# VH-VL binders against Uncharacterized protein y4jR: the designs that were tried, part 23

Target 1, 151 residues: Uncharacterized protein y4jR, of Sinorhizobium fredii (p55518)
Amino acid sequence: MKTLIVEDNPKKRASLVEYYSSEFPSDDLEVTSALISGLRVARDTKPEFIILDMTLPNYSPDENKGSRIELMPFAGREFVMRVNRMSIKTKVIIVSMFETFGVAPRLITLNSLDAELRDRYPNVFVEAVHYSQAQADWKTAIKNARLSLDR
Short names: E, the ipSAE of ESMFold2; O, the ipSAE of OpenDDE; V2, 0.75 times the mean of E and O plus 0.25 times the DockQ between their complexes.

## First folded at step 19 (VH-VL; framework fv_daratumumab)

Design t2 (from p6 with light chain Q27K R54L; at its last look DockQ between E and O 0.85; V2 from the best seeds 0.82)
Fold by OpenDDE, look of step 19:
Structure t2 (fold): chain C 151 residues (1-151), chain A 123 residues (1-123), chain B 107 residues (1-107)
Amino acid sequence: as target 1 above (151 residues)
Amino acid sequence: EVQLLESGGGLVQPGGSLRLSCAVSGFTFSSYYMSWVRQAPGKGLEWVSAISYKGGYRYYADSVKGRFTISRDNSKNTLYLQMNSLRAEDTAVYFCAKSPFRYGSDNLYFDYWGQGTLVTVSS
Amino acid sequence: EIVLTQSPATLSLSPGERATLSCRASKDVSSRLNWYQQKPGQAPRLLIYDADKLATGIPARFSGSGSGTDFTLTISSLEPEDFAVYYCQQRGYWPPTFGQGTKVEIK
């Protein structure tokens, strides 16, 4: 199975890669760090499983030169929407370090985004889960999502 | 020592087919992205195709999409490029190129190159 | 696609002289710019990656600088073996692309 990880945070990305590659060593893993590159890969290669961050830069950041990149807080939502339009056989799970997005009074929770995406894109979107270094819930979520694809 | 050795080049007529091979040694082949880069006579370099470490992800330049197929056999430490419907503009030295990363098609650069194999498409 | 423009097309210098090669990108590629050396009949060789990082085994007389759209390869003191064609390559945008090359030749 082809799996794509779209994650801009190097530590989180490393954690996701390490976990996934260890749990599913037979899968073919690709990794990108931005919305546009992730969408390109999705379009061109049609991965069956996508692990996606909610907040992403539009283009890949320069991690070494300190370039300020504007992060898109709802990049994940846009990603799911755009992937859905591609009509590819894929499932997307969102793993986010944030539980809330935006600014009051229009604060949006990860749970609300989850509900929205489940409703709007049931064929593509699996779930949104919170990422924490201290908690392993995101691992369980990824594993369950991945295993469900084998059924 | 990293070594990349291309083979399979030759003369072919327009519309013909050719399969290139690249035998590698000196590194863990199955851990790296591989690419084909070509150079027309007296011209610069053009990226042609790339393939992920396990071979599931394959990318192509627009100029070769639908005609070329990249593949790899990790058990044989060999990279391949199947070229169909060849055109005169495909005439070039084709280089096998190693990338330093296992993942990330958006970060392709090439730390080692083969000597190349010449493909000539002519009537 | 991103267009990389190298200048000058040809650089004629003597051994021991300083060489300065330019590569300009049509769009901001951050530091995702690499330099290669190619001698006649030979494979390209990676010199610099990520704008300013020296590749393994490359002499210290080679250096890279720049970010965004303007990049420079410098050879502090040319050795006889340095006369070759030099290419820049970007990976900031898909697809990866190369400059047209700069030929460094003996004056």
Scores: ipSAE 0.905, ipTM 0.949, lowest interface PAE 0.5, mean pLDDT 95
Fold by ESMFold2, look of step 19:
Structure t2 (fold): chain C 151 residues (1-151), chain A 123 residues (1-123), chain B 107 residues (1-107)
Amino acid sequence: as target 1 above (151 residues)
Amino acid sequence: EVQLLESGGGLVQPGGSLRLSCAVSGFTFSSYYMSWVRQAPGKGLEWVSAISYKGGYRYYADSVKGRFTISRDNSKNTLYLQMNSLRAEDTAVYFCAKSPFRYGSDNLYFDYWGQGTLVTVSS
Amino acid sequence: EIVLTQSPATLSLSPGERATLSCRASKDVSSRLNWYQQKPGQAPRLLIYDADKLATGIPARFSGSGSGTDFTLTISSLEPEDFAVYYCQQRGYWPPTFGQGTKVEIK
């Protein structure tokens, strides 16, 4: 199976890759670090499973420099909307370090984004889960989503 | 010792086809991105195509999309380029190139290169 | 696509001289600029990756500098084997692209 990880944070990216590669060693894994590169890969290669961050830069960060890059807090929502328009057979799970997005008074929770995306894009979007090193909830969510593709 | 050896080049008429091969040794082939890069006579370098470590992710320059197909056989340590509908502007030396990484299609650079195989497209 | 413009097109120097080669990117590529050497009839050889990092087995007389749009390859004291064509290559934006080359030749 072709699986794409879209994640800009180096430590979280390494954690996701380590877990996924250990759990599904036969899958063909690709990794990108930005909204634009993730969308390009999705369009051109049509992965069957996508593990996605909610907050991403437009363009890949330079790993040789500090991580200060302008991040789009709702890049994941944009990603899901655009992938849905591609008419490819794929499933998307969002794994986020943040539980709240935006600025007052228009704060949006990860749970409300999860509900919105499930309602609007039920054929491609699976769920959004919180990432934590201390907890395994995101590992279970990734595993269950991936196994559901085996029918 | 890392070695990349291209073969399959030759003279072909416009509209024809060729299949290039690149035999690899000296590293774990199935762990790395591979690319084809070409150089027209007297000209600079142009990236043509790249393929992920297991072969599922395949990328093409706009100039060759729909005409060229990259593939790999990890059991034979061999990279391939099927070139169809060849044009005069495809005339070049074609290099097999290795990237030093397993993931990240937006990180292409090439730490080892083959010696190249010449493709000439002319009437 | 990102255009890389190399200067000068040809650099005529003697062994022992210092060579300075320039590469300008049409867009900010940060540190994601590489350098290759190519001798006639031979494969390219990676010299410098990510602007200033020396590739394995490359002599210390080669160095790179720059960031953003303006990059330099320096050969501190030319050896006979250094007379070749040098290409810059960016990996900051898809697809990867190369400069047109600078030929370093014996005066």
Scores: ipSAE 0.716, ipTM 0.898, lowest interface PAE 1.5, mean pLDDT 92
ESMFold2 (binder alone), look of step 19: mean pLDDT 92; pTM 0.946

Design t3 (from p6 with light chain A51T; at its last look DockQ between E and O 0.87; V2 from the best seeds 0.82)
Fold by OpenDDE, look of step 19:
Parts: sequence; structure tokens; C-alpha cells
Structure t3 (fold): chain C 151 residues (1-151), chain A 123 residues (1-123), chain B 107 residues (1-107)
Amino acid sequence: as target 1 above (151 residues)
Amino acid sequence: EVQLLESGGGLVQPGGSLRLSCAVSGFTFSSYYMSWVRQAPGKGLEWVSAISYKGGYRYYADSVKGRFTISRDNSKNTLYLQMNSLRAEDTAVYFCAKSPFRYGSDNLYFDYWGQGTLVTVSS
Amino acid sequence: EIVLTQSPATLSLSPGERATLSCRASQDVSSRLNWYQQKPGQAPRLLIYDTDKRATGIPARFSGSGSGTDFTLTISSLEPEDFAVYYCQQRGYWPPTFGQGTKVEIK
């Protein structure tokens, strides 16, 4: 199975890669760090499973030169929407470090986003889970989601 | 020592097919992205295709999409490029190129190159 | 796709002289710009990656600089073996693309 990880945070990305590659060593893993690159990969290669961050830069940041790229707090939502339009056989799980997004009075929770995406994109979206280094719930969620794809 | 050795080049007529091979040694082949880069006679370099470490992710330049197929056999430490429907503009030296990373098509730069194999498409 | 324009097309210098090669991108490629050296009949060789990082085994006389759209490869003091064609390459945008090359030739 082809799995795509879209994650801009180096530490989190490393953790996701380490866990996933360990748990599913037979899967073919691809990794990108931005919305546009993730969408490009999704379009061109049609991965069956996608692990996605909610907050992503539009393009990959330049970490070496300290270039600041604007983070899109709802990049994950846009990603799911756009992938859904591609009509590819894929499932997406969102793993986010944040539980709330946006600015008051339009602050929304990860749970509300989860509900929205489940309703709007049931064929593509699996769930949104919180990522914490201290807790392993995200691992369980990823594992369950991945295993559900096995026939 | 890293070594990349291309083979399979030659003369072919337009519309013909050719399969290139790249035998590698000196590194863990199955841990890196591989690419084909070509150079027309007297011209610059053009990225052609890339393949992930396990071979599931394959990327192509627009100029070769639908005609070329990249593949790899990690058990044989060999990279391949199947070229179909060849055109005169495909005439070039084709280089096998290693990338320094296992993941990420956005990390495509090339730290080691083969000497290349010449493909000539002519009637 | 991103167009990389190198200048000058040809640079004629003598051994011991300083060489300055330019690469301009059509869009901001951040720091994701690399440099290669190619001698006649040989494979390209990676010199610099990510703007200013020397590849393994590359002499200190080679250096890279720049950001955004403007990049420079500098050879502080040309050695006889440095006369070759130099290419820049970007990975900031898909697909990866190369410049047309700068030929450094002996005066």
C-alpha cells in the first residue's frame, strides 16, 4: 500500500515516519511538507492512505534561510476537499497538534472540523485526531485507520 | 564507492522502443530515490523521471508522460527506464542519478551520477 | 515550470583567477538551489546543494550564495581542472529544472 505523509513540522514528521514505517514496513511511504506538494503527489501517484496535518504551509518552508512561510490553519480541510475532487481511492486521516483553529469569534475545534469533514467527505475522510508527544492515541488512530483499509 | 552504470542505449527509429538499465553499487539502493536525467547533444540537463525507494511512487516530466515508465528492482540493485513511442527530441545521453533521500519528491537533487548511455532516435 | 537563467554563457579566465557564476530563477525557490560541474564526456558532479552547502569531497574554493531568485557560484581561485560547464538546478518547485549552463573556459 502506498501511504503519503503530509507534515511540515520536522519533529512530528519524524515521529510519524518512524511509527508508520515500523508498524507497516511493507507499505511504500512518501513524505511531503506542504499543501501543494502533498496535493501534487496525491494527484500524480494516488496513494491509498494519507496522513495529513491540519495546519500546513502552502509551499515547503526554507528552514535553512529562515524564510517565513504563512501557515494555513485549515490546509488539511482544503486538502481533503481537493483530494475528494480527484476521485481517487484513498482515505485521509488528519493528525493535528492543535485542538482549536482560527480567531474569535470564528474559532473552531478539531472536533467540529472532524464532524464537518465526516459529513462532507465520507468517502475520503476517516477522522481527525489530536497529536501529542506525551500520548499515543494518534498512533492507535493511524493504525486502526490503516488496518481498516486491508481487505 | 558509489557507482552507477547505465546501459541499453542505442539507435532506434521514431516510434520505436528502448529499455535502459542502471546498475548501482556502493550504497543501499533500496533506501534512496532514483532518477533519470537526460542531456541532448550540445544542450543542457533535463530531469526525466524519478522513483521512490520502494518503487511505488513514480514521477515523470510532462515531455515523457505516457511514453516512459520508470521502475526498479531492489533485489538486483537496478534502475530501469522503458521508453516507448520514441521521438527525435528524445535523443540524448540518459544519466542515472541518485538522490540523497529516501522520501520526498520535493527533495530531488542528485548527489551521484552515472556516465550515461546515448539514445539516438533517427529515421 | 521554473526557468533558471545562468550568466554569463561563457566565462573566459586564467588559472588563479576568481570565477563568479550567476543563476537567476523565474520565481522564488527559497534556498533549494544546487550547482553541478560537468566536464566534456563526463557525468555531472554535485558541487553545492541548498544554496551554500558543499557536497562531499568538493574543495573549499567552491562556494555558493544567494536566496530567493538570485544565486551565485564562486570559485575563489581557478584550478586547471575547474574549467568545465556549470549548471544550477532548483528543487523549490515541481518539476526540478536546470539552468542552461555556464562554460568556464581557459583564457
Scores: ipSAE 0.899, ipTM 0.947, lowest interface PAE 0.5, mean pLDDT 95
Fold by ESMFold2, look of step 19:
Structure t3 (fold): chain C 151 residues (1-151), chain A 123 residues (1-123), chain B 107 residues (1-107)
Amino acid sequence: as target 1 above (151 residues)
Amino acid sequence: EVQLLESGGGLVQPGGSLRLSCAVSGFTFSSYYMSWVRQAPGKGLEWVSAISYKGGYRYYADSVKGRFTISRDNSKNTLYLQMNSLRAEDTAVYFCAKSPFRYGSDNLYFDYWGQGTLVTVSS
Amino acid sequence: EIVLTQSPATLSLSPGERATLSCRASQDVSSRLNWYQQKPGQAPRLLIYDTDKRATGIPARFSGSGSGTDFTLTISSLEPEDFAVYYCQQRGYWPPTFGQGTKVEIK
């Protein structure tokens, strides 16, 4: 199975890759670090499963420079919307280090984004879950979503 | 130590087909992205196609999309390029090239190259 | 696609001289610019990656610099084996693209 990880944080990316490749060593895994590169790979290669961050830069940051990068707080929502328009057979799970998004007083929670995306894109979106090193909830969510594709 | 050896080039008519091979040794082939890069006679380099370490992610330059198919057989340490509907502008030396990474298709650069194999498309 | 423009097209120099090769990108590629050397009848050879990092086995006389849109390859003192064509290549934007080359030839 072809699985795409879209994640800009190097440590979280390494954690996701390590977990996924240990659980599903036969899957063909690709990794990107930005909204635009993730969408290009999805369009061109049609992965069957996508593990996605909510907050991403538009373009991959230069790992050699170290300059701060502009993050798009709702990149994951944009990604799901655009993948839905591609009409490819894929399932998307969002794994986020953040539980709130935006700028006061217009803050949006991860749970409300989860509810919105389930309602608007039920054919491609699975769920949004919180990432932490201390909890296995995101691991369980990824595993369950991936195993459901074998049915 | 690292060796990449292309083969399968030759003379072909426009509209014809040809299959290139690249035999690899000196590194763990199944761990890295592989690419084809071509060079028309007397001209510069053009990236043609790339393939992920397990072969499931395959990428093509717009100029060859729909006509060329990249593949790999990791048990034989061999990279392939199937070229169909060949045109005169496909005439080039085709190089097999290795990238130093497993992931990140949008970060292609090539740390080892083969010797190249010449493909000539003419009437 | 990102267009890379190299200058000069040909650089005629003597052994021992300093060579300075330029590469200009059509938009900002940050540090993601590489250099290859190609001798007549041979495959390209990775020389410099990510602006200024020397590839394995490349002599110290080769160095790279620049950022954004303007990049330079410098050969501090030309050796007989350095007379070749040099290509720049960007890796930061899809698809990867190469410059048209600068030929360094013996005067």
Scores: ipSAE 0.702, ipTM 0.894, lowest interface PAE 1.5, mean pLDDT 91
ESMFold2 (binder alone), look of step 19: mean pLDDT 92; pTM 0.949

Design t4 (from p1 with heavy chain K54R; at its last look DockQ between E and O 0.82; V2 from the best seeds 0.79)
Fold by OpenDDE, look of step 19:
Structure t4 (fold): chain C 151 residues (1-151), chain A 123 residues (1-123), chain B 107 residues (1-107)
Amino acid sequence: as target 1 above (151 residues)
Amino acid sequence: EVQLLESGGGLVQPGGSLRLSCAVSGFTFSSYYMSWVRQAPGKGLEWVSAISYRGGYKYYADSVKGRFTISRDNSKNTLYLQMNSLRAEDTAVYFCAKSPFRYGSDNLYFDYWGQGTLVTVSS
Amino acid sequence: EIVLTQSPATLSLSPGERATLSCRASQDVSSRLNWYQQKPGQAPRLLIYDADKRATGIPARFSGSGSGTDFTLTISSLEPEDFAVYYCQQRGYWPPTFGQGTKVEIK
């Protein structure tokens, strides 16, 4: 199984990689840190499982030089949409540190996004789950999603 | 000591095929991205192809897409490049190159290189 | 693709002199710029990665600087073994690309 992780936060990325590689050591893992690079990899290699952050920069950030990169709060939604257009056999789970997005009065919840994506892209999108260091629910979600691909 | 040793180069006619090999030692082969980079005679360097640590992810330059296939055998510590439909412009020294990372095609640079093997495509 | 333009094409200097090599990117590649040294008939060798980090075993006389579109490789005092071709390489955008090279030759 080819799995792609798209995550810009280095700590979260490390956590995801550590968990996934431990749980599924036989899978082939790829990691990107931005929307465009993630989409490129998806297009070119057609991974079967994608673990995706909702908020991503367009391009990879430069952490060493302090480059200001604009984060896209709904990058994950765009990613799912674009991947769906690729017509590749893949499943996407979104793992987000945030439960709400945007600003009032246009505040959108992660649950709302989950519902939207499930409705719009049922062939690609699995679910959106909240990520926290304190809770392991995201691990369970990833595991269940991954295992469902073996069925 | 990290060592990369290319082989398989030679003279081939246009439209022909050739398979390059790169034998590696001195590091855990299965833990790193590997690439092929070529250099035409008297010219600069051109990235050709890359492959992930397990070989599931393969990337190609537009100039070789559909003609070249990268692969690896981690049990043999060997990287391969199958080159089909060769063209005159494919004439180059082909270098095997190691990346310092296991993941991330968007983070390709090369910390160790082989001495290269010459591929000449000529009628 | 990103075009890297190196200058000068050839740099003629004597041992002990300071060498300054330039690499300009067609777009902002952040700090994702690397430098390689290649001697005739030899494999390239990584000198600098991420714009300003020396690779393992690289002498202190080699240094890199810059970000965005303009980068510089400096050799503070040229040694006889430093006369070679130097290439910059970017990984800020896909695909990775190299500059055309700068030849540092003995005057």
Scores: ipSAE 0.891, ipTM 0.944, lowest interface PAE 0.5, mean pLDDT 95
Fold by ESMFold2, look of step 19:
Structure t4 (fold): chain C 151 residues (1-151), chain A 123 residues (1-123), chain B 107 residues (1-107)
Amino acid sequence: as target 1 above (151 residues)
Amino acid sequence: EVQLLESGGGLVQPGGSLRLSCAVSGFTFSSYYMSWVRQAPGKGLEWVSAISYRGGYKYYADSVKGRFTISRDNSKNTLYLQMNSLRAEDTAVYFCAKSPFRYGSDNLYFDYWGQGTLVTVSS
Amino acid sequence: EIVLTQSPATLSLSPGERATLSCRASQDVSSRLNWYQQKPGQAPRLLIYDADKRATGIPARFSGSGSGTDFTLTISSLEPEDFAVYYCQQRGYWPPTFGQGTKVEIK
């Protein structure tokens, strides 16, 4: 199965890749680090499963410099909307280090984004989960979502 | 010792087809992105196509989309380029090239190259 | 696509001289600019990656510098084997693109 990870944080990206490749070693994995490159790969190669960050830069950050400069807090929502419009057969799970987005007083929670995306894009979007190194909830969510595609 | 050896070039008329091969050794072939890069006679370098370590993700320059197909056989350590509907502008030396990484199609650069195989498309 | 413009087109120098090759990108590519050497009838060889990092086995007389849009390859003291064509290549934006080359030739 073709699986795409879209994640700009190098440490989180390495953690996601290590977990996914150990659990699904026969899957064909691609990794990108930005909204625009992720959308290009999704359009051109039609992965069946996408693991996506909510906050991403438009263009891949330079690994030799810092990350997170000019990050788009709702890139994941934009990604899901655009992939839904592409009409490709894929499932998207969002794994986020943040539980709130935007600036006061217009803060949006990860849970409210999860509810919004489930309602608006039910054929593409699976769920949004919080990432932490200390907990396994995101691992379980990824595994369950991926295994459901075998049916 | 890393070795990349291209073969399958030759003279073909416009509209014809050729299949290029690149036999590799000296590294774990199935761990890396591979590309084809071409150089028209007396001209510079042009990236043509890239393929992921397992072969499921394939990328093409706009100039060859729909006409060329990249593939790999990891059990034979061989990269391929099927070229159909060839045009005079496809005349070039075709290089097999290795990237130093498993992932990241938007980070392509090439640490090892083959010696190239010449494709001439002429009436 | 990102256009890379190399200058000069030809650089005529003698062994022992310092060579300075320029590459200008049409957009900011940060540090994601590489340099290759190609001798006649041979494959390109990676010299410098990510602006200033020397590839394994490349002699110390080769150095790279720059960031953003302006990049330089310097050969501190030319040796006979250094007379070749040099290409810059960016990996900052899709698709990867190359400059048109600078030929370094014997004066």
Scores: ipSAE 0.659, ipTM 0.883, lowest interface PAE 1.7, mean pLDDT 91
ESMFold2 (binder alone), look of step 19: mean pLDDT 92; pTM 0.947

Design t5 (from p6 with light chain Y93F; at its last look DockQ between E and O 0.83; V2 from the best seeds 0.81)
Fold by ESMFold2, look of step 19:
Structure t5 (fold): chain C 151 residues (1-151), chain A 123 residues (1-123), chain B 107 residues (1-107)
Amino acid sequence: as target 1 above (151 residues)
Amino acid sequence: EVQLLESGGGLVQPGGSLRLSCAVSGFTFSSYYMSWVRQAPGKGLEWVSAISYKGGYRYYADSVKGRFTISRDNSKNTLYLQMNSLRAEDTAVYFCAKSPFRYGSDNLYFDYWGQGTLVTVSS
Amino acid sequence: EIVLTQSPATLSLSPGERATLSCRASQDVSSRLNWYQQKPGQAPRLLIYDADKRATGIPARFSGSGSGTDFTLTISSLEPEDFAVYYCQQRGFWPPTFGQGTKVEIK
């Protein structure tokens, strides 16, 4: 199975890659770090499973230099919408370090985004879950979503 | 010692097909991205195609998309390029190239190259 | 696509001289610029990756510098084996692209 991880945070990205490759060593894994590169890979290679961050830069940061990039807090929502327009057979799970987005008083919660995306894109979007090193709930969500594709 | 050896080049009429092979040794082939890069006679280098370590992610330059197919057989340590609907502008030496990484299509650079095989497309 | 413009097209020098090769990118590629050497009838060889990092086995006389749009390859003292064509390559934006090359030839 082809699986794409789209994640800009180096430590979270390494954690996701380590977990996924250990749990599903037979899968062909690709990793990108930005909205535009993730959408390009999705369009051109049609991965069957996508693990996605909500907040992403438009373009991949230079790993050899400090990050001075503009982050798009709702990049994951745009990603799901654009992948849905591609009409490819894929499932997307969002794994986010943040539970709120935007600036007060215009805050949007991860649960609200989860509900919106489930309603608007039920054929593509699976769920949004919170990422924490202290909790294993995101691992369980990824595993369950991936295993459901084997049926 | 790392070795990459291309074969399968030759003279082909426009619209014809060729299949290039690249036999590799001296590294764990199944761990790395592989690419084809071409060089028209007397000209510079142009990236053509890349393939992920397990072969599931395949990337193409716009100029060859739909006509060329990259593949690999990890049990035979061999990279392939199937070239269909060949055009005069595809005339080039084709190099097999290795990247030093397993993940990240946006990180393409090439630490080892083969000798190249010449493809000539003319009537 | 990112266009890389190399200058000069040809650099005619003698052994022992310092060579300075330029590469300009059409957009800011940060440090994501590589250099290759190619001799006639041979494959390219990676010299420098990520602007200033020397590939393994490359002699210390080769160095790279620059960031953003302007990059330089320097050969501090030319040796007979260094007369070749040199290409820059960016990996900052998809797809990867190469410059047109600078030929370093013996005067």
Scores: ipSAE 0.711, ipTM 0.890, lowest interface PAE 1.4, mean pLDDT 91
Fold by OpenDDE, look of step 19:
Order: C-alpha cells, then structure tokens, then sequence
Structure t5 (fold): chain C 151 residues (1-151), chain A 123 residues (1-123), chain B 107 residues (1-107)
C-alpha cells in the first residue's frame, strides 16, 4: 500500500515516519511538507492512505534559512476537499497538534472540523485526531485507519 | 564506493522502444530515491523521471509522461527506464542519478551520477 | 516550471584566478539550489547542495551562497581540473530543473 505523509513539522514528521514505517514496513511511504506538494503527489501517484496535518504551508518551508512561509491553519481541510475532487481511491486521516483553530469568537475545534469533514467527505475522510508527544492516541488512530483499508 | 552504471542505449527509429538499465553498488539501493536525467547533445540537463525507494511512487517530466516508465528491482540493485514511442527530441545521454533521501519527491537533488548511456532516435 | 538562468555563459580565466558564477531563479526557491560540475564526457558531480553546503569530497575552494532567486558559486582559486561546465539545479518547485550551464574555460 502506498501511504503519503504530509507534515511540515520536522519532529512530528519524524515521529510519524518512524511509527508508521515500524508498524507497516511493507507499505511504500512518501513524505512531503506542504499542501501543494502533497496534493501534487496525491494527484500523480494516488496513494491509498494519507496522513495529513491540518496546518500546513502552501509550499515547503526553508528550515535552514528562515524563509517566511505562511502557514494555513485549515490546509488540511482544503487538502481533503481537493483530494475528494480527484476521485481517487484514498483515505485521509488528519493528525493535528492543535485542538482549536482561529481566533475568538470564530474559534473552531478539531472535533468540529472532524465532524464537518466526515459529513462533507465521507468517502475520503476518516477522522481527525490530536497529536501529542506525551500520548499515543494518534498512533492507535493511524493504525486503526490503516488496518481498516485492508478490509 | 558508490557506482552507477547505465546500459541499454543505442540507435532506434522514431516510434521505437528502448529499455535502459542502471546497475548500482556501494550503497543500500532500496533506501534511496532514484532518477533518470538526460542531456541532449551539446545541451543542458533535464530531469526525466524519479522513483521512490520501494518503487511505488513514480514521477515523470511532462515531456515523457505516457511514454516512459520508470521501475526498479531492489533485489537486483537495478533501476530501469522503459522508453516507448520515442521521438527525435528524446535523443540524449541518459544518466542514472541517486538522491540522498528515501522520501520526498519535492526535494530531489542528485548526489551521485552514472556515466550515462546514449540514446539516439533517428530515421 | 522554474527557469534557472546562469551567467555568464562562458567564463574565461587562468589558473589561480577567482571564478564567480551566477544562477538566477524565476521564482523564490528558498535555499533549495544545488550546483553540479560536469567535465567533457563525464557524469555530473554534485558540488554544493542547499545553496551553501559542500558535498562530500568537494574541495574547500568551492563555495555557494545566496537564497531566494539569486545564487552564486565561487571558486576561490581555479585549479586546472576545475575547468568544466557548471549547472545549477532547483528543487524548491516541481519539477526539478537545471540552469543552462556556465562553461569555465582556460583563458
């Protein structure tokens, strides 16, 4: 199975890669760090499983030179929407470090986004889960999502 | 020592087919992205195709999409490029190129190159 | 696609002289710019990656600088073996693309 990880945070990306490659060593893993590159890969290669961050830059950031890249807080939502339009057989799980997005009074919770995406894109979207270095719930979520694809 | 050795080049007529091979040694082949880069006679370099470490992800330049197929056999440490419907503009030295990364098609550069194999498409 | 424009097309210098090669990108590629050396009949060789990092085994006389759209490869003191064609390559945008090359030749 081809799996794509779209994650801009180096530490989180490393953790996701390490976990996934360990749990599913037979899968073919690809990694990108931005919305546009992730969408390109999805379009061109049609991965069956996508692990996606909610907040992403449009383009890959320059981690070494400090280039000013604008982060899109709802990049994940846009990603799911756009992938859904591609009509590819894929499932997307969102793994986010944030539980809330935006600013008051228009604060949106991860749970709210989860519900929205489940409703709007049931054929593509699996779930949104919170990422914490201290907790392993995101691992369980990824594993369950991945295993469900084998059914 | 990293070594990349291309083979399979030759003369072919327009519309013909050719399969290139690249035998590698000196590194863990199955851990790296591989690419084909070509150079027309007297011209610069053009990326042609790339393939992920396990071979599931394959990318192509627009100029070769639908005509070329990249593949790899990790058990044989060999990279391949199947070239169909060849055109005169495909005439070039084709280089096998190693990337330093296992993942990330959006971050391709090439730390080692083969000597290349010449493909000539002519009537 | 991103267009990389190298200048000058040809650089004629003597051994021991300083060489300065330019690569300009049509868009901001951040620091995702690499330099290659190619001698006649040979494979390209990676010199610099990520704008300013020397590849393994590359002499200290080679250095890279720049970010965004303007990049420079510098050879502090040319050795006889340095006369070759030099290419820049970007990986900031898909697909990866190369400059047209700069030929460094003996004056």
Amino acid sequence: as target 1 above (151 residues)
Amino acid sequence: EVQLLESGGGLVQPGGSLRLSCAVSGFTFSSYYMSWVRQAPGKGLEWVSAISYKGGYRYYADSVKGRFTISRDNSKNTLYLQMNSLRAEDTAVYFCAKSPFRYGSDNLYFDYWGQGTLVTVSS
Amino acid sequence: EIVLTQSPATLSLSPGERATLSCRASQDVSSRLNWYQQKPGQAPRLLIYDADKRATGIPARFSGSGSGTDFTLTISSLEPEDFAVYYCQQRGFWPPTFGQGTKVEIK
Scores: ipSAE 0.899, ipTM 0.946, lowest interface PAE 0.5, mean pLDDT 95
ESMFold2 (binder alone), look of step 19: mean pLDDT 92; pTM 0.947

